# VHH binders against Trans-3-hydroxy-L-proline dehydratase (lhpH), part 9

Target 1, 355 residues: Trans-3-hydroxy-L-proline dehydratase (lhpH), of Colwellia psychrerythraea (q485s0)
Amino acid sequence: MTKNIAQAAVKFEQWQPKIEQESYLTINSLECHTGGEPLRIITSGFPVLKGNTILAKANDCKQNYDQLRRALMFEPRGHADMYGAIITDAERDDSHFGAVFIHNEGYSSMCGHAVIALTKTAVESGVVARTGDVTQVVIDVPCGQIYAMAYSHNNVVKHVSFQCVPSFVYAKDQQVEVDGIGMVQFDIAYGGAFYAYVQASSLGLSLVPEQQEKLIAYGRKIKQAIIPQFEINHPTTAELSFLYGVIFIDDSPNQDVHSRNVCIFADGELDRSPTGSGVSGRIALHHAKQQIVLNETITIESILASSFSVRAIETVCFAGFDAVIPEVTGDAYVCGKGQWFINAEDPLKYGFLLR

## First folded at step 5 (VHH; framework vhh_6qgx_2)

Design s72 (from b0 with S31R S106E)
Fold by ESMFold2-Fast, scan of step 5:
Formats: C-alpha cells, sequence, structure tokens
Structure s72 (fold): chain B 355 residues (1-355), chain A 124 residues (1-124)
C-alpha cells in the first residue's frame, strides 16, 4: 500500500514521550532574539530553584542543576554562544517576575539583550497588563531590580527601553603589546561590565561576519594581554572587578548610524547584538570626550547590522567617578516555541560544544 | 579636500632644537590619531612618534625617546613635534600622517592621509 506523506507528517507532529517509560524530562521555552543574540526563555519543566534572592537561585542552579544548563545551551539543543533565561518568581513585591541568566560558560549577573526580549514577551503574553502604548515591566535579575518600558503599536511591542547602571570611563588612551598582533591602543569603560574598547581598523579588522574567527582570536589575545598589565577595581562591588571582554569599534557601512561595534566576551563568545552594557560604556566614553550631550541619541550597529539606540539621560557622581545613566533601546522578536526532551538513556543528554 | 601641511623645518646645528607643526583640514581631526615619520637620504620611511586621538597617549621610536615630544591642539587642528638635542642622524624629510580611530601603528601603510613633508638638516 502506498504511504500518504500527509498522514506520516501528522503522526510525527503528534509524537510525545511515552508516559509509561518515564525516561524523558521535558523543558518548555520561548525562543527569542534581540539584534540576533539568542535568548531561550525557559518557562516550565526546569527544576524549582531555591533561594530568597535571584542571585541565590542562580547559585542553586550552579550547584545542583548545572548539567541542565549545559543540556539546554550546548549542542544539539543549543549552540556556541547560546544564551538563556530561567523564569522565576519575583524577589520583590513591586517586581513582576525574576530571571536567572545562563550561557555556554555559566551565569551572568545582568544581560541587556535578555531584558529587552523578556520585557516584550512579558507584555505580549499578558504576564504584565498592558497600560496603553507604554507599559512598565519590572524584572528581578541577579544584580538587582530592572525597570524597562515596552512601547506598543497595534498591541505589538515594537521597542523596549531600559535604564542601565551608572556608566563611566575607567581609563583612556592606554596601550599594550600583544603577541602576534603588535601595539594595541584601548580605552576601558564600565556599563554594567568592564570592556576594553579598540578601533578595529587599527588592527586591519573589519566588523563583518566573514571575519568572525579573526575577531574572536584577536579579542581573546587582547583581553589576555591586558589582564596581567592592568588592574581593574569596581568602586563598590569587588565581584565586578574584572575585564569581561573586548569591544571592537569602527564606522558602519550604513551612513544613517553612528558606528558599529562587536563584543568578544567571556571565553571568546561573540555577541550578535550591539551589546547593551557595551553601548552603555560607549555613551559614557563619548560624553567624557565631549562628543555628545545629555539626551542626544546615537545608534550603534552589531556585526549583523542590528542596532541599539543609546543616550545619556543624567550625569551622576558614582563613587568619585563622573558617570552617566544610559538609556538603551532595542527590539526583540519571538522566533519559536520549544519542547526540549532529555532522555535519561541518551549518552549525549547533557550536550557538547564543537566550534 | 583633506590636507596635512607641515612647517617648521630648516637647517640647525647639532645639539640645537626645532619645532615642527602640521595643520590638518578637511576631516574631523578629533577622530584621528596623528604621527610623524621621516625619510633620511638613502633610507626608507621610518616611524618617529605618534599621539592618540585624545592626546592622552604618546609613543616614540627608541632613537628619539627623551629628545622629541609630540603634542596636539584640538582647537587649532594641529599636531607638533618638538625636537631637542638634534643629531646629524636626525637629518631627514619629516612627514605628518593621520590614521582614523584609536590605534597608532608604526607601519606607514596603515595611515590614511599624508603631508608632503618638511626638510630637517642637522649639521655636524
Amino acid sequence: as target 1 above (355 residues)
Amino acid sequence: QVQLVESGGGLVQAGGSLRLSCAASGFTFSRYAMAWFRRAPGKEREFVAAISRSGGSTFYTDSVKGRFTISRDHAKNTVSLQMNSLRPEDTAVYYCAAKYGWGYPETPDQYDYWGQGTRVTVSA
């Protein structure tokens, strides 16, 4: 008898784990991206994380469920440079919900691209009741409480803005000799994390996808060369006293934007977005150099030509630094819904990374 | 049109001083690192000194370190090279160069704009 392709497809689509065998853990997600940087929003099926704070819940995940982070962030369910958020109950009464941030290498205290995606999905899912064209979303993350604004048109969130932490210039016009590259000039700024900012063209680099491997290699080498030569101290939080990554800056091929930057962070991960904490550091640099004024908006592109808008809305004195409060605006898209099956008998159940 | 115009060259005796200036026009000066290169008779073009976009960092070749000082003036769109304790070996045509962005490499091929040069002759 001839097989009907439509009938086969329907039966494949109807497949579910066999309940009698109990060999599967099922985890559900919303798949999003912000400027191309992925966010797997984990909604159910993940073990309940314990602790009175989001930071404590992140630590519980690290100690007791780290293999599940790997299963979701690594191949075949994830990929190199994958990013996710585990949805939790709010820590504070005036917050809507909480999130624990996960990636290939571990756990993050703050993530701007994630805040943008979470804010959009919270409003569109009805987690937060829509209040006309502008809706405030309050999220508890490991570093504290974040206030974001969702801007809607015809009941679709088109833009999300959030206020970043006090951002400041740590060091200007520094140089370091890097083996295999030569003399590299850099600035260091803080926008939620410390980055070294480097002009890409000064090293013969272009901020295009075709140079991804060279950008990662150079970012790693530059970071490793700076760390032993340059002491970084966060003025109020010792745990933040480290160089998180290198951001390469250059002109955009798009004349309608201010510039382009590419962030190589952690252990050689490439941010597909313009990097929220990175553009926050950029606006602090531009303000300190008298290149922008308060409330002047600039648009910064990623390697994928996706963009964030950023402006400094206020000047503050932060532990003796002349700092600004950046407002970052970006767009996110829901690109899928997932059901992720982890079979106890699968020898590759916890994933792998091959770059 | 982009122009770099050098001035201040001339004839000087060993142990003397000269101040070279480079006037920049036709581009956003504050976005460019500036450098001085020289070409001595019978030699190739070599790096002398560079100054970062902001003026906060300077870099010198070993043979001039401690004798030469590079500086810039954003209000006047100029870069200057103060040359002290001049030696006959410093005799060369001195060129002003501009490079977009943060870096200031020692390699001539990495610079975007060049002046026509100013001649410095140091007699023994």
Scores: ipSAE 0.000, ipTM 0.119, lowest interface PAE 19.7, mean pLDDT 87

Design s74 (from b0 with Y32W)
Fold by ESMFold2-Fast, scan of step 5:
Formats: sequence, structure tokens, C-alpha cells
Structure s74 (fold): chain B 355 residues (1-355), chain A 124 residues (1-124)
Amino acid sequence: as target 1 above (355 residues)
Amino acid sequence: QVQLVESGGGLVQAGGSLRLSCAASGFTFSSWAMAWFRRAPGKEREFVAAISRSGGSTFYTDSVKGRFTISRDHAKNTVSLQMNSLRPEDTAVYYCAAKYGWGYPSTPDQYDYWGQGTRVTVSA
């Protein structure tokens, strides 16, 4: 009606690639976070990934579409430490759907923060029919089949619990000499991904945002020092045989929680959440060291003071390892919904990182 | 094997100060969170202050915040409670407590070992 800035804004908002602009690719997403860790859920516009398993689909993405991972995870569409999930068909008949996990460096085998966000949004979007105030969601991920429970109040999912894959201690009381740091003591555990667990205070580190650069630098150096000295073999799946990151452990400023941990994963990415696969490995370590009993719940806090609760619900024998089944509980939030345009003529179409 | 021995209690007038100490033995001190609790006659144990095993974090109950300071000395295996601006309602037996590992909670049932206590009496 009246000519003003708001009328111009409406016209800007209506911009779309023209039919004649065949150079444009459009990818759609739902934007979430779990404990501050982002998740870009890629829903449409991405190529249909080939393979009979989620691992095969991840490999198809890596081989044929890795430039699209970069475009979505890097600036200007993403940012440093960005994380995403590509929605796929289920691998198993009793699963609701599948997901391939992507980040700045590549692909991950397990992501607890993603499972929590995917479970919440699957129920709230009607992907999975709600069964009262508690709804089960079954997701195929690269490391296996995940069973999650969405707890709803007034049609909003407030909490998500999931059972992680069998989690176990791979190595205890190990040492490595790290250039510029000195001797570092660590354990290695598997909770859907392999992590080295390090006491932050032993290295003069504090698990606070103001030390993020030092935590990233130390995490990268420690990971790089461990890889050449320790061969990691997953007992049943060769594609899972890699050290994913380093988790620093220490006390929390919050007296009501068990501890705080900060995960530096892939190539120096910092998890804003308590790290679901990480706390799964933590509960396996604590159980193996007789520091917790079955069904004992501990709360682990992130660098942002967001928290996950975790407990070991049963013991199992997994390919010769004494393992536990962790149950992880956390909360997620929807932050946005996006359409991402990639123009073949854009010299920066695949993105960049300056950190 | 684990032993906590409190000292420094006594009688003091309102507005005065006392420093409580707790000497720990029989474990690796740096692996244990430490706390002070108190019990007034006829009441249950009340949380006073806690310090993380590294000493990097502390927590206080509202009624003592700004008046009491908890600290630890790893070389001496000691946790201390500096009590300033004491009030008659601070009168209690003060207990040192230890919890293995991470976390420094305010609930008494989460602590593994306890001292015998040291009496603090604040006169009106």
C-alpha cells in the first residue's frame, strides 16, 4: 500500500533463481542445535546417495559429491565447526530413516547431538507417528542402528534419550610424547567413534570458551601424535577404524554435574555439545574402571554449560570386548529453515574457511 | 585407610573470624573433591562450601557467600575454610567431606568419606 523500506524487503524476499539460470542448484535444510552444536539437516536438493548401507552411501557422497559437503559446511553457507546430516532411506526394514553425517573435514561414523536433533524433528514433523507422550524413533547411521525415545509435552519434544551402539575401552593408561606439550597420558574408548580421553588439568587447560584456541591447538597436536603410534581396528567394520578426536575431561564450575568435557574432533573442530558418542565412551571407561554401576546416571557438561545425561543400561559381549550399552539424554532446538543456492558460475561456490 | 581430620574450631564472638582446616590422608588428594558441611543441634547436615579436585572451581551456600572462602593445598593435602563476619546462626559442628573423581556436589549423600567434625560456637 505505502511505499517504504518494508515494500522493498518483500520484493527481496521473493527473489528466486530464474528458470533460465540452469547454473543454479537449490538445497533445502532444517537448521537445529543440540547443546549449542549445530546441525544442518539436509532434506532435499542433494543427490540421492547410492549403496545398500549408510556406510556405502557416505562413501558415495565422499567419492562423487564431496564438493557439495564443502559448499554447505564452509563459509558463506556454513562456518568453522559446522555440522550436518543428509537424510537417506533406511538401511534396515525396522528403521524409520537413515542419516549420513558431514562436517568441515569429512564424514563421521556417529553423532549423538545429531541423533537427538533428528529424533526431535522427525516426531515434530510427522516423519514418525507420535505414540502419546513417548515416541520411539529408529535411525540407521554409519556405525549401526540407533534406538531413540522422544519425550513430548503439549506436542513439543522436550527430551530425547537414545541407546548408543556397544561401547568399550580400546586401550588404557597410554602415553605419547607431543611436540610443544610434553608427555600426554590418555585412554582410548569407542562410543560409536574412537576418542582419546585426556585430563585437561594435567596439561594446564581449562574447559572454558576463552581457551578455545588452545584447546583446538592441543587437541589437533595430540590426535596427530597418537595416530602414527597406535593402530585402531574396529572389531567388525574396517571403515570405522580411525581416531576421530580428543576429549578433554575436567571438573565443571557447576557443582550439580559430574564433570565437563570438550571434544576436538576431525581437523580441529570444537563440539559445543557434551558430545554424545564421547559421553558414551566415557561411561564405558567409568564402568570398566569400576567408578559407576549399571543404571547410575551422570550428567556431563559442555564448554557452553549445556548438558547430556548418560548411564550404562546393560553389559554385552561385543566381538570379544566387554562392552556396555549407553543411554544418552539431551535436548535440541530448531533455529531456522533454509534454501541454499549454489551457482556453477560463482568462483566461491564450494566455500572457504579462514580459521 | 582414608582419614579426614578437622581442626580450627572454637568459641568466637559475632563478627569474628575462624579458619578451619582438614588434613587428608590415605588417598591421592588431587583425585578427590572436598567440601564442608555443618550440623546445628537438632538439625540435619547442611552444605556450606565445596571445591573441585583441581581447585579451579568453588561453590557456596547463599548464607555464607561473600563471608566464607574454601581453598585447598595439594602440597599439604589440606582443605581450608576461612570464615569471616561470623553470625550466631553459623554455630554448628563443621564436617570435612571427600568425594572421588569429578563433581563437587552440595548433597551430603554423594560424599564418600567424612571427618569427625570440629565445633564452632558463635556467641551473640
Scores: ipSAE 0.000, ipTM 0.178, lowest interface PAE 23.3, mean pLDDT 89

Design s75 (from b0 with A33T)
Fold by ESMFold2-Fast, scan of step 5:
Structure s75 (fold): chain B 355 residues (1-355), chain A 124 residues (1-124)
Amino acid sequence: as target 1 above (355 residues)
Amino acid sequence: QVQLVESGGGLVQAGGSLRLSCAASGFTFSSYTMAWFRRAPGKEREFVAAISRSGGSTFYTDSVKGRFTISRDHAKNTVSLQMNSLRPEDTAVYYCAAKYGWGYPSTPDQYDYWGQGTRVTVSA
């Protein structure tokens, strides 16, 4: 389309920040999604995070660079429910790299959709040397070390499976009174993060895009009602001792899948994917209730009908809990590359959210 | 009692082949990732190869890729390392190691069980 390309367009594309004349920070990224959930992989330009662990690096970011998280996750560079990962050096000698997870409200301990996107792009970018059609990628994240497998065809990663951290049931058959909703029954499970699991139909909710606003409102209210009534303690890491969100569960309109998950996390953010840490907690819950057996694979859909497959591959004892190791499988896609400019003179440099 | 017993080491000339075997007992073999490490004279233990619990995935250090092949037999509770085109720099004590669950850490401290080792000497 050479005749449709104006000379002006070429000149616009050549624009560069006048760094000698203006105070600009330039941050580079790779833009991805997993099942519709975005991942802005921040590759360069972000300050080097200090600390010997990924969790310590996340805390350094929160203390010293939180305004840059806002700038990248909020409008106009990001949007409501935006998600990102800051690439770091590995915490362990046998890990390929590390990642700090960021979103609108703050920092996550685990992010399955991010692991899937990071694994695909690490192999395709040559960060990890390819070992035939199956390549292992080992990533350090705030909750621990994650082992992922990239399945390639003709040099393209088609599927990613990862082994989640020991996942377990924290509480079953709990109830809470929620103002404006009534009595809500829930379970709490850990799959790298703690979630309260709620049957959507019991509250008159449907797991469809048309009910997005109601799902967000209900998830936020339920989370805030549970927090003061339930003490959540992670058995080995105090910094992981919090309720991250609410996952609504229901049947899918698609009879070929097991069910749907809709996760409302942090401060009312809606996960477009089936939620990797969420399906990990789900498989632990179903195993504990004797509703599935080891190595039984179920497919769980998101609000967008994107899917993850999950199974429990073994049982472990984790700090006195009867836990399972989940294996989650999903697909990711690269949507773009970004170069983000933050001008010190911009009164909106650190972003804003309208919803 | 958990035991890993290596065998198959010996003296071989450069360009030759050896097959190492590790017999595992006292644990559920199919639940463990199995690996081979080696320690050359005057050096620390280094990763050589690993095989997943199912046997569906294998990993090798760059210096042995294309020359060594790791395999496992669940019926016999054994893991094997076929070493071809051996070089003097492959001279080391070779150790069998087991790690519960998934993953192929190259760091010795992450493995749960270790064998006593079998010596491989490659003459120039």
Scores: ipSAE 0.000, ipTM 0.142, lowest interface PAE 18.7, mean pLDDT 87

Design s76 (from b0 with A33V)
Fold by ESMFold2-Fast, scan of step 5:
Structure s76 (fold): chain B 355 residues (1-355), chain A 124 residues (1-124)
Amino acid sequence: as target 1 above (355 residues)
Amino acid sequence: QVQLVESGGGLVQAGGSLRLSCAASGFTFSSYVMAWFRRAPGKEREFVAAISRSGGSTFYTDSVKGRFTISRDHAKNTVSLQMNSLRPEDTAVYYCAAKYGWGYPSTPDQYDYWGQGTRVTVSA
């Protein structure tokens, strides 16, 4: 009567949709995280996206394949605050490849945690040939071209640094009245995406996992209050002209680091990492306020106490803005591989979100 | 970068045969429905045949049923159209087309990618 569990497990593992089961679509992925923030790297089986730029490819996905984003980012294949990247051909001849960033609510212009994970896995998978202990990886993303460096020891990438796009302060010392919260003071900065930066302690918030629901609720309300009051225009690219999220800033419980920040992005998603584009905007703010000098490195923690290091390596003039070029350093890990099935006959084929 | 490259077109006499081939690259071939469309001089692009992702189902416009056979080879990433008993009315530029996912539409606007076409001329 007692069945051999190992024999049953082998047969379950061998299940595949039959070629005759044309109701199935199969999509393959590599599963990673950077500082706890997930990245589902979509490698094959997804439709090839049209357009000569990464922005155009993201728009093609939004118009023609948005239900597949939902299927992969929502339950049961994904989860609340899930994040992914669709691998594409490079936009520029001197880039290695491109990526479209996807999440629960849509598409993002920049994702530092994704750049770190993509750089590590590109080198370790042989997409980019190793050049000793340091290998440069060049990635086209919706906000521009990203230069990253993979630091290897014994054929394993241990650290990734990337040079962010020109990052600048868009607005300083702004105020907005938020229903149920009161007057909120904020700055707006661009680090590949526009964020509103808010002092958490001024609102009675703590940057700890126990307060995640309150942080999400406040982030949503603050973002919704800012949007109708403040027009955001990216100086060279209209498709980047939107407020992506709110970043709460405070002192870290660990006094050995500079600070902690928590990003609530899109429509109430909480970044488990320190937020690469967010710390890029922060270093631009600190430089503009004369609180940091060029090449001074600070460490910024996430809600999980994972950290990124950031410094401003250069000052540039970008479309009339006094900007800096940030360098962000972090670590990523591969957590798994996925093979995802979408059955036309499944009433829940495109997923759901119950958070 | 997606490419669909047609070959096998040419001049043939009525009653003759031609085999068109379409070489596909730059996408997961098994995720796409493949089809052939044609455009005769002075006319719009019309549906000829489609083949399901598995190759288990085929669809034809009435005027070619019993004369044309569509097939696909997953190992070679090719789709083929065997054209028998050709008629002068079959004279057209033949286009390979690919559609992601489910369904076999006969309307050109529902197909994602297109080849440049291969010309077939059937003389009387």
Scores: ipSAE 0.408, ipTM 0.792, lowest interface PAE 3.7, mean pLDDT 92

Design s77 (from b0 with S52T)
Fold by ESMFold2-Fast, scan of step 5:
Structure s77 (fold): chain B 355 residues (1-355), chain A 124 residues (1-124)
Amino acid sequence: as target 1 above (355 residues)
Amino acid sequence: QVQLVESGGGLVQAGGSLRLSCAASGFTFSSYAMAWFRRAPGKEREFVAAITRSGGSTFYTDSVKGRFTISRDHAKNTVSLQMNSLRPEDTAVYYCAAKYGWGYPSTPDQYDYWGQGTRVTVSA
């Protein structure tokens, strides 16, 4: 009996839809997380996206292949708050490769947790040749060109740092009346995406897993209240001119770290990581408020107590804004490999999302 | 870089045969349906034949049914069109085309990638 059970398992493991089964599309991935935030790296089987820029490729995906984003990000292949990256050819000749970022609601301009995971896997897989203990990886993303460093020990990437795009304060000391919440004070900063930054304790919120549903509800309400009352314009790229989410800030229960961030982005998605683009905007805010000097490193925790380190390494003038270049450091882990089958005859082939 | 490179065109007498080949590179071949279209002098691009991504189903325009056979080789990333009993009206530039996903559309605008074409001339 036991022998028959073992034989069945082997046959299940070896089976996959054959190429002759016309109804099946196959898409392959690497499964990763950074500080608990998932990244499904789409490696093959997805259509080759058209366009000379990563933004153009993202638009091609949105216009012609958006049902495949849903199939991969929604249940049963994905889940609520699922995140992915579609690997593309580089936009610039000095970049190694490009990535289009996808999630439950759509497409993002920047994803720090994804850059960390992509950098680790690029070096570990040999996509980028390892150069001793420190290897540079250059990635084209929708918001620009990202420079990352993989730090290896005994041939394993232990840490990844990246330089974010010029990060700046868009608006400070703003307020909005939110139905059911009251007056909310916020700042807006750009760190590859625009976020509204809100002090959690001012609203009676705690940045703990037990309050996840309340954090999501408040984040959604605050974002929707800000959008109609506050115009956001990216100084050089109109396609980046939108409020991506709300970041709740508070002191950490851990006295050894600077603070805690919880990001509610897109349509009520909760970032399990400290949010790379979010901490980039945070360091720009702290620098603008004279709370941090150049090259001062702070550690920011997520709702799961995973952490990123961040510092401002230089000041730049960006389209009239006093900006900084943030350096964000974090760790990523490979969790699995996926082979995803989409059957034309499946009435649920494009997925569903229940939250 | 995505490329479709046609070969096998030429001059042939009516009643003769030609085999066209299309070599594909730069994408996951097994995820794309493949088709042949042709353009005769002074006419628009018309559908000839298609093969699904798996190779299990084929479709032909009425004028070539029984005379032309489309096939694909997943190991070599090629699609082929065997043309038998050729007629002067088959004279055209023949184009290889690729379409991601399920099915095999017969309209040119639904195809993602195109080759540069190979010329077929059938003499009377």
Scores: ipSAE 0.345, ipTM 0.756, lowest interface PAE 4.5, mean pLDDT 91

Design s79 (from b0 with S54Y)
Fold by ESMFold2-Fast, scan of step 5:
Structure s79 (fold): chain B 355 residues (1-355), chain A 124 residues (1-124)
Amino acid sequence: as target 1 above (355 residues)
Amino acid sequence: QVQLVESGGGLVQAGGSLRLSCAASGFTFSSYAMAWFRRAPGKEREFVAAISRYGGSTFYTDSVKGRFTISRDHAKNTVSLQMNSLRPEDTAVYYCAAKYGWGYPSTPDQYDYWGQGTRVTVSA
């Protein structure tokens, strides 16, 4: 703390809701990013979510507290493409904690960038006791149980690797006619969420920030064209049976990495990271097509040139599918801490989006 | 067996143009990134240009940007290098190279297959 702060600034910092202002709800968070993709980790002040599973807790949030998701994810507290995690009690006895994932449209089944940030901050906050240079963190998420490893140097987590859920190819070499675009070739794979994988250059698209509006528009149109023509059924969990987004794939402007991914998910949200569940589906596709072998690591870059490394560490049979277990590696940074006030008297209390 | 055959080299005056072609056979062309490298007399092998496996991305060394254009034709299994505004400094043997999979690096050691080269001489 600096002693050179102006007197007026010090007094502004001391503002708090007064005890007689029962109209205020206060929610606290830890602000992170993984490869540029934000994560607002909700730590206290949010209502306790009910249910015996993370999916049930997400459903409780959707039915009873969805306006609070909007308040935290929309402007002025959040922004377009904002992402968050609500910390919960563990679902399983051998898990350390649970997380419900929230975004502008709603709730997601898996979030790799969130797992990386949650693992780093859990170890650094003492939620999980550090076991030397490598610490295992086990997290319950809507799609299942995630095993992550935090790699520390001098009490700072430098890298996080996690094993994704069994990842598999759902459909290959599919085609769909898209109004205003034409014939689009795609594959569908599952890496904790279902994505359609599309070659960007085949549509005249470049995976660069300047083309973000075109990528969002094309991703939305392609997703909406696929949904009515292709039934998606998760083999064991009906609630996961939906197409989450479209991932555009191409070579990177940085020729030293394997490739670039840009994910347009939910209702036209753009992932700033390489997309953990997306690269998990990618490694399943590459393995199924005989393009990589087990334990071969590839580096996949985001629209911001941030990267994840991914490899398939094991082959498994998952509900009749030939699947792999992906290992995704990335790093995350803490950007701040938030204390968020929602005043029942505020006409804009639940936020807005202008995109 | 895998073969890369370059053609289109020759003598040209400064300011002129040449189009190099490389015909590929013996492998699944659409699965490979393609590149052109050159070796000038008394110098080491230098990267010139690369094109991704699907043709959607290209990369050029700074000395040829705006003058050279790399392209590929999957139906004919060819990669081409259109060289405009040629300079005496462009005099070299030009090599076609192929790399399996994603990426189109500027590093020679990352390429799987190489042609025998075609000579380009630019007169002052």
Scores: ipSAE 0.000, ipTM 0.234, lowest interface PAE 15.4, mean pLDDT 88

Design s80 (from b0 with S57R S106E)
Fold by ESMFold2-Fast, scan of step 5:
Structure s80 (fold): chain B 355 residues (1-355), chain A 124 residues (1-124)
Amino acid sequence: as target 1 above (355 residues)
Amino acid sequence: QVQLVESGGGLVQAGGSLRLSCAASGFTFSSYAMAWFRRAPGKEREFVAAISRSGGRTFYTDSVKGRFTISRDHAKNTVSLQMNSLRPEDTAVYYCAAKYGWGYPETPDQYDYWGQGTRVTVSA
């Protein structure tokens, strides 16, 4: 019997409490994922962020609106490992728009999965005018300016490629003693964020969903051990001078791909995608070790067997570093639209996280 | 206001050399890849050479490889094309162009800004 249930559902759908109540802050979003990694694209309702650069806007958010990041990224509106982007005006005249990246712990300098999802939605929504089957989208992010290409078929964006910022090896063949784990060997590379790269098999780890808790625990311990022993300095931008996470590398169960990446970033967040900034740093590492040549494409899988393709398209000198320009290719999907209410009278308005 | 101004064109004998220059203003030169295109009388615009924003990467059409050299000077906001061993088929109007990013440097419709062109005539 569906008579009364159907009528109730229609009334719930048509009711908009925020229109009648000034006590609500209302924030609107598009919900996406790239290789399983979520992106909550904040489109309206968030306070206008101040500053002349995307980094300055991120700092403004951190200082004045950090409780809203928590409200959107934590339960009940978000979840553990939730990721989002706040849409901003462009920093440069030749960029289409800007984005501030947010997650459970804070703010990131670069997010490749976000660039892929933002590029798809910008073209499909008409934010960026479509230019046939290939459309260029230029996005300002905290680490710089990103150039992306949306590849469309029948007005649907099927693939997105983007050029990452100059990516380089910061340190090779380093070691750190980690309490409860032992001696860990790692490299540090920059692909829009600094990561420590660790061979998973050397620690008895497997890059499978069944080991997610152990991967998170080890990633946190390794990051915490590296930070006090190693100073990370970005050559041109002091605000980027931090270790963002640990990337575990190993062979894939799928022999058709080059390898698998699992990124544990911030305070123990697990990237469901192959990590765009991570594979960007990895291609710089492989090029520096003479393991790949320019324009050689490799495919790297995530813990979910979703994949990104990556190649180095150009060598550049960046502030004295021998760097490459990576091109990363991946696919994104729109999962929904959100409208989020934050009621000043709600004792749980700023969220909570139980993992 | 964005402007690209070419110079250095002229008449030269086959086997001779010319250096073209392009002065850029009104945009962040260091953020743009730069290229040279040419159009011969009665023909379409064709790619000649490109240089990445850093200057670390160059790309040339096959007919000019080993004869032409593209370079850039960030201090002067200029891109140059050194043309050696010139042939009559190199006769064209040469255009300076700027684009964001490095992808598809040979494709004219990827370029955001264009100069007015400088004429190069190579006699047999």
Scores: ipSAE 0.000, ipTM 0.113, lowest interface PAE 20.4, mean pLDDT 87

Design s82 (from b0 with T58Y)
Fold by ESMFold2-Fast, scan of step 5:
Structure s82 (fold): chain B 355 residues (1-355), chain A 124 residues (1-124)
Amino acid sequence: as target 1 above (355 residues)
Amino acid sequence: QVQLVESGGGLVQAGGSLRLSCAASGFTFSSYAMAWFRRAPGKEREFVAAISRSGGSYFYTDSVKGRFTISRDHAKNTVSLQMNSLRPEDTAVYYCAAKYGWGYPSTPDQYDYWGQGTRVTVSA
């Protein structure tokens, strides 16, 4: 026998939605991960988002198509902590394309792991014309314009570096009393999103997969304790004025890296990557505390021991803040391609989460 | 004022053991990674061992791995280096160093504070 495939399997593969008999919406995606953090890149079938900015397009999605975010991010099509990007037209004439970021709770202003995956796949798909072994990709995201570089070898993008938005320390040496935890010390920094940075060991926490439930619980409690006591105002964009999550910092078991980050964001979602916007805020904190100099590179690990490199390449004054421009480097991988069917008659069409 | 004070050096025969201690004061000890470096006469300062700020992670230069053990005591603000199976080539002045933050690198230039050193002499 020259074939080891059952004839029935070939016919199952040929199934298609019966669109003349049933109301189906078909959405197509490219499935990626960056350091273990998933990215469902939504390529076609999603409604065209309206607005002249990426923030306006995100608001259009929130108002008119939020049920489709749920359908794609929740089970059975997605899962707990699922993350996605909706590809849009560029906001600026010198940008290649735009992206709206979606997750289980809603919409985010910045996603470094997504920028890395989007840059790799844009170059490998021919969305952006190659310029030798190094290709620049310019992406409009809700928090601004991102410049990324794809580093290729034999037509495969091996590494992606991107320049984050001006990143700065918002508050230092703060304290909050958290019910069931006690007194928590934290800093707040902005790296495209606002995070509270907490030393994990000060709370008896370890940044390992075995403690994921405790990290999520503590991250939720700390975030909710900070919000009512601490007003966050983004200096130029009111829509960015919110605490996105809590980042736990600790030593790594790996001597060759600087440290480990675990981000609990939105409504208790755990970032499997080192968190690109998070390490951007970290480098701003380290620079402000005179612990690193410009162009000094540090490597930060995730809970899965995946890593990003980060350095501050420039100091800038941003709306009265002493800020830096971070450069973050990471790797992404394509895991699959999806074609997702939403049947109007399916009572579970918009998904569910069981945690 | 930051102070790092080493103790426990001395003369020992090959195959013997010494325990070095470094007492830290003037800073929040639990916020600093700690390391031991050594300098033999006429040579540059070389890495020996480092321990993370929490004490949960540590590493050694290849020549001392399996013979030396680094540890820290947050209650006493001390870092220690237990040196077993000492060799004549371990003869050096041993320095305690402190680095603010999470990393615990082998590079001397990355460390913020240094002790005055304690002399270790291993006889053949």
Scores: ipSAE 0.000, ipTM 0.179, lowest interface PAE 15.9, mean pLDDT 88

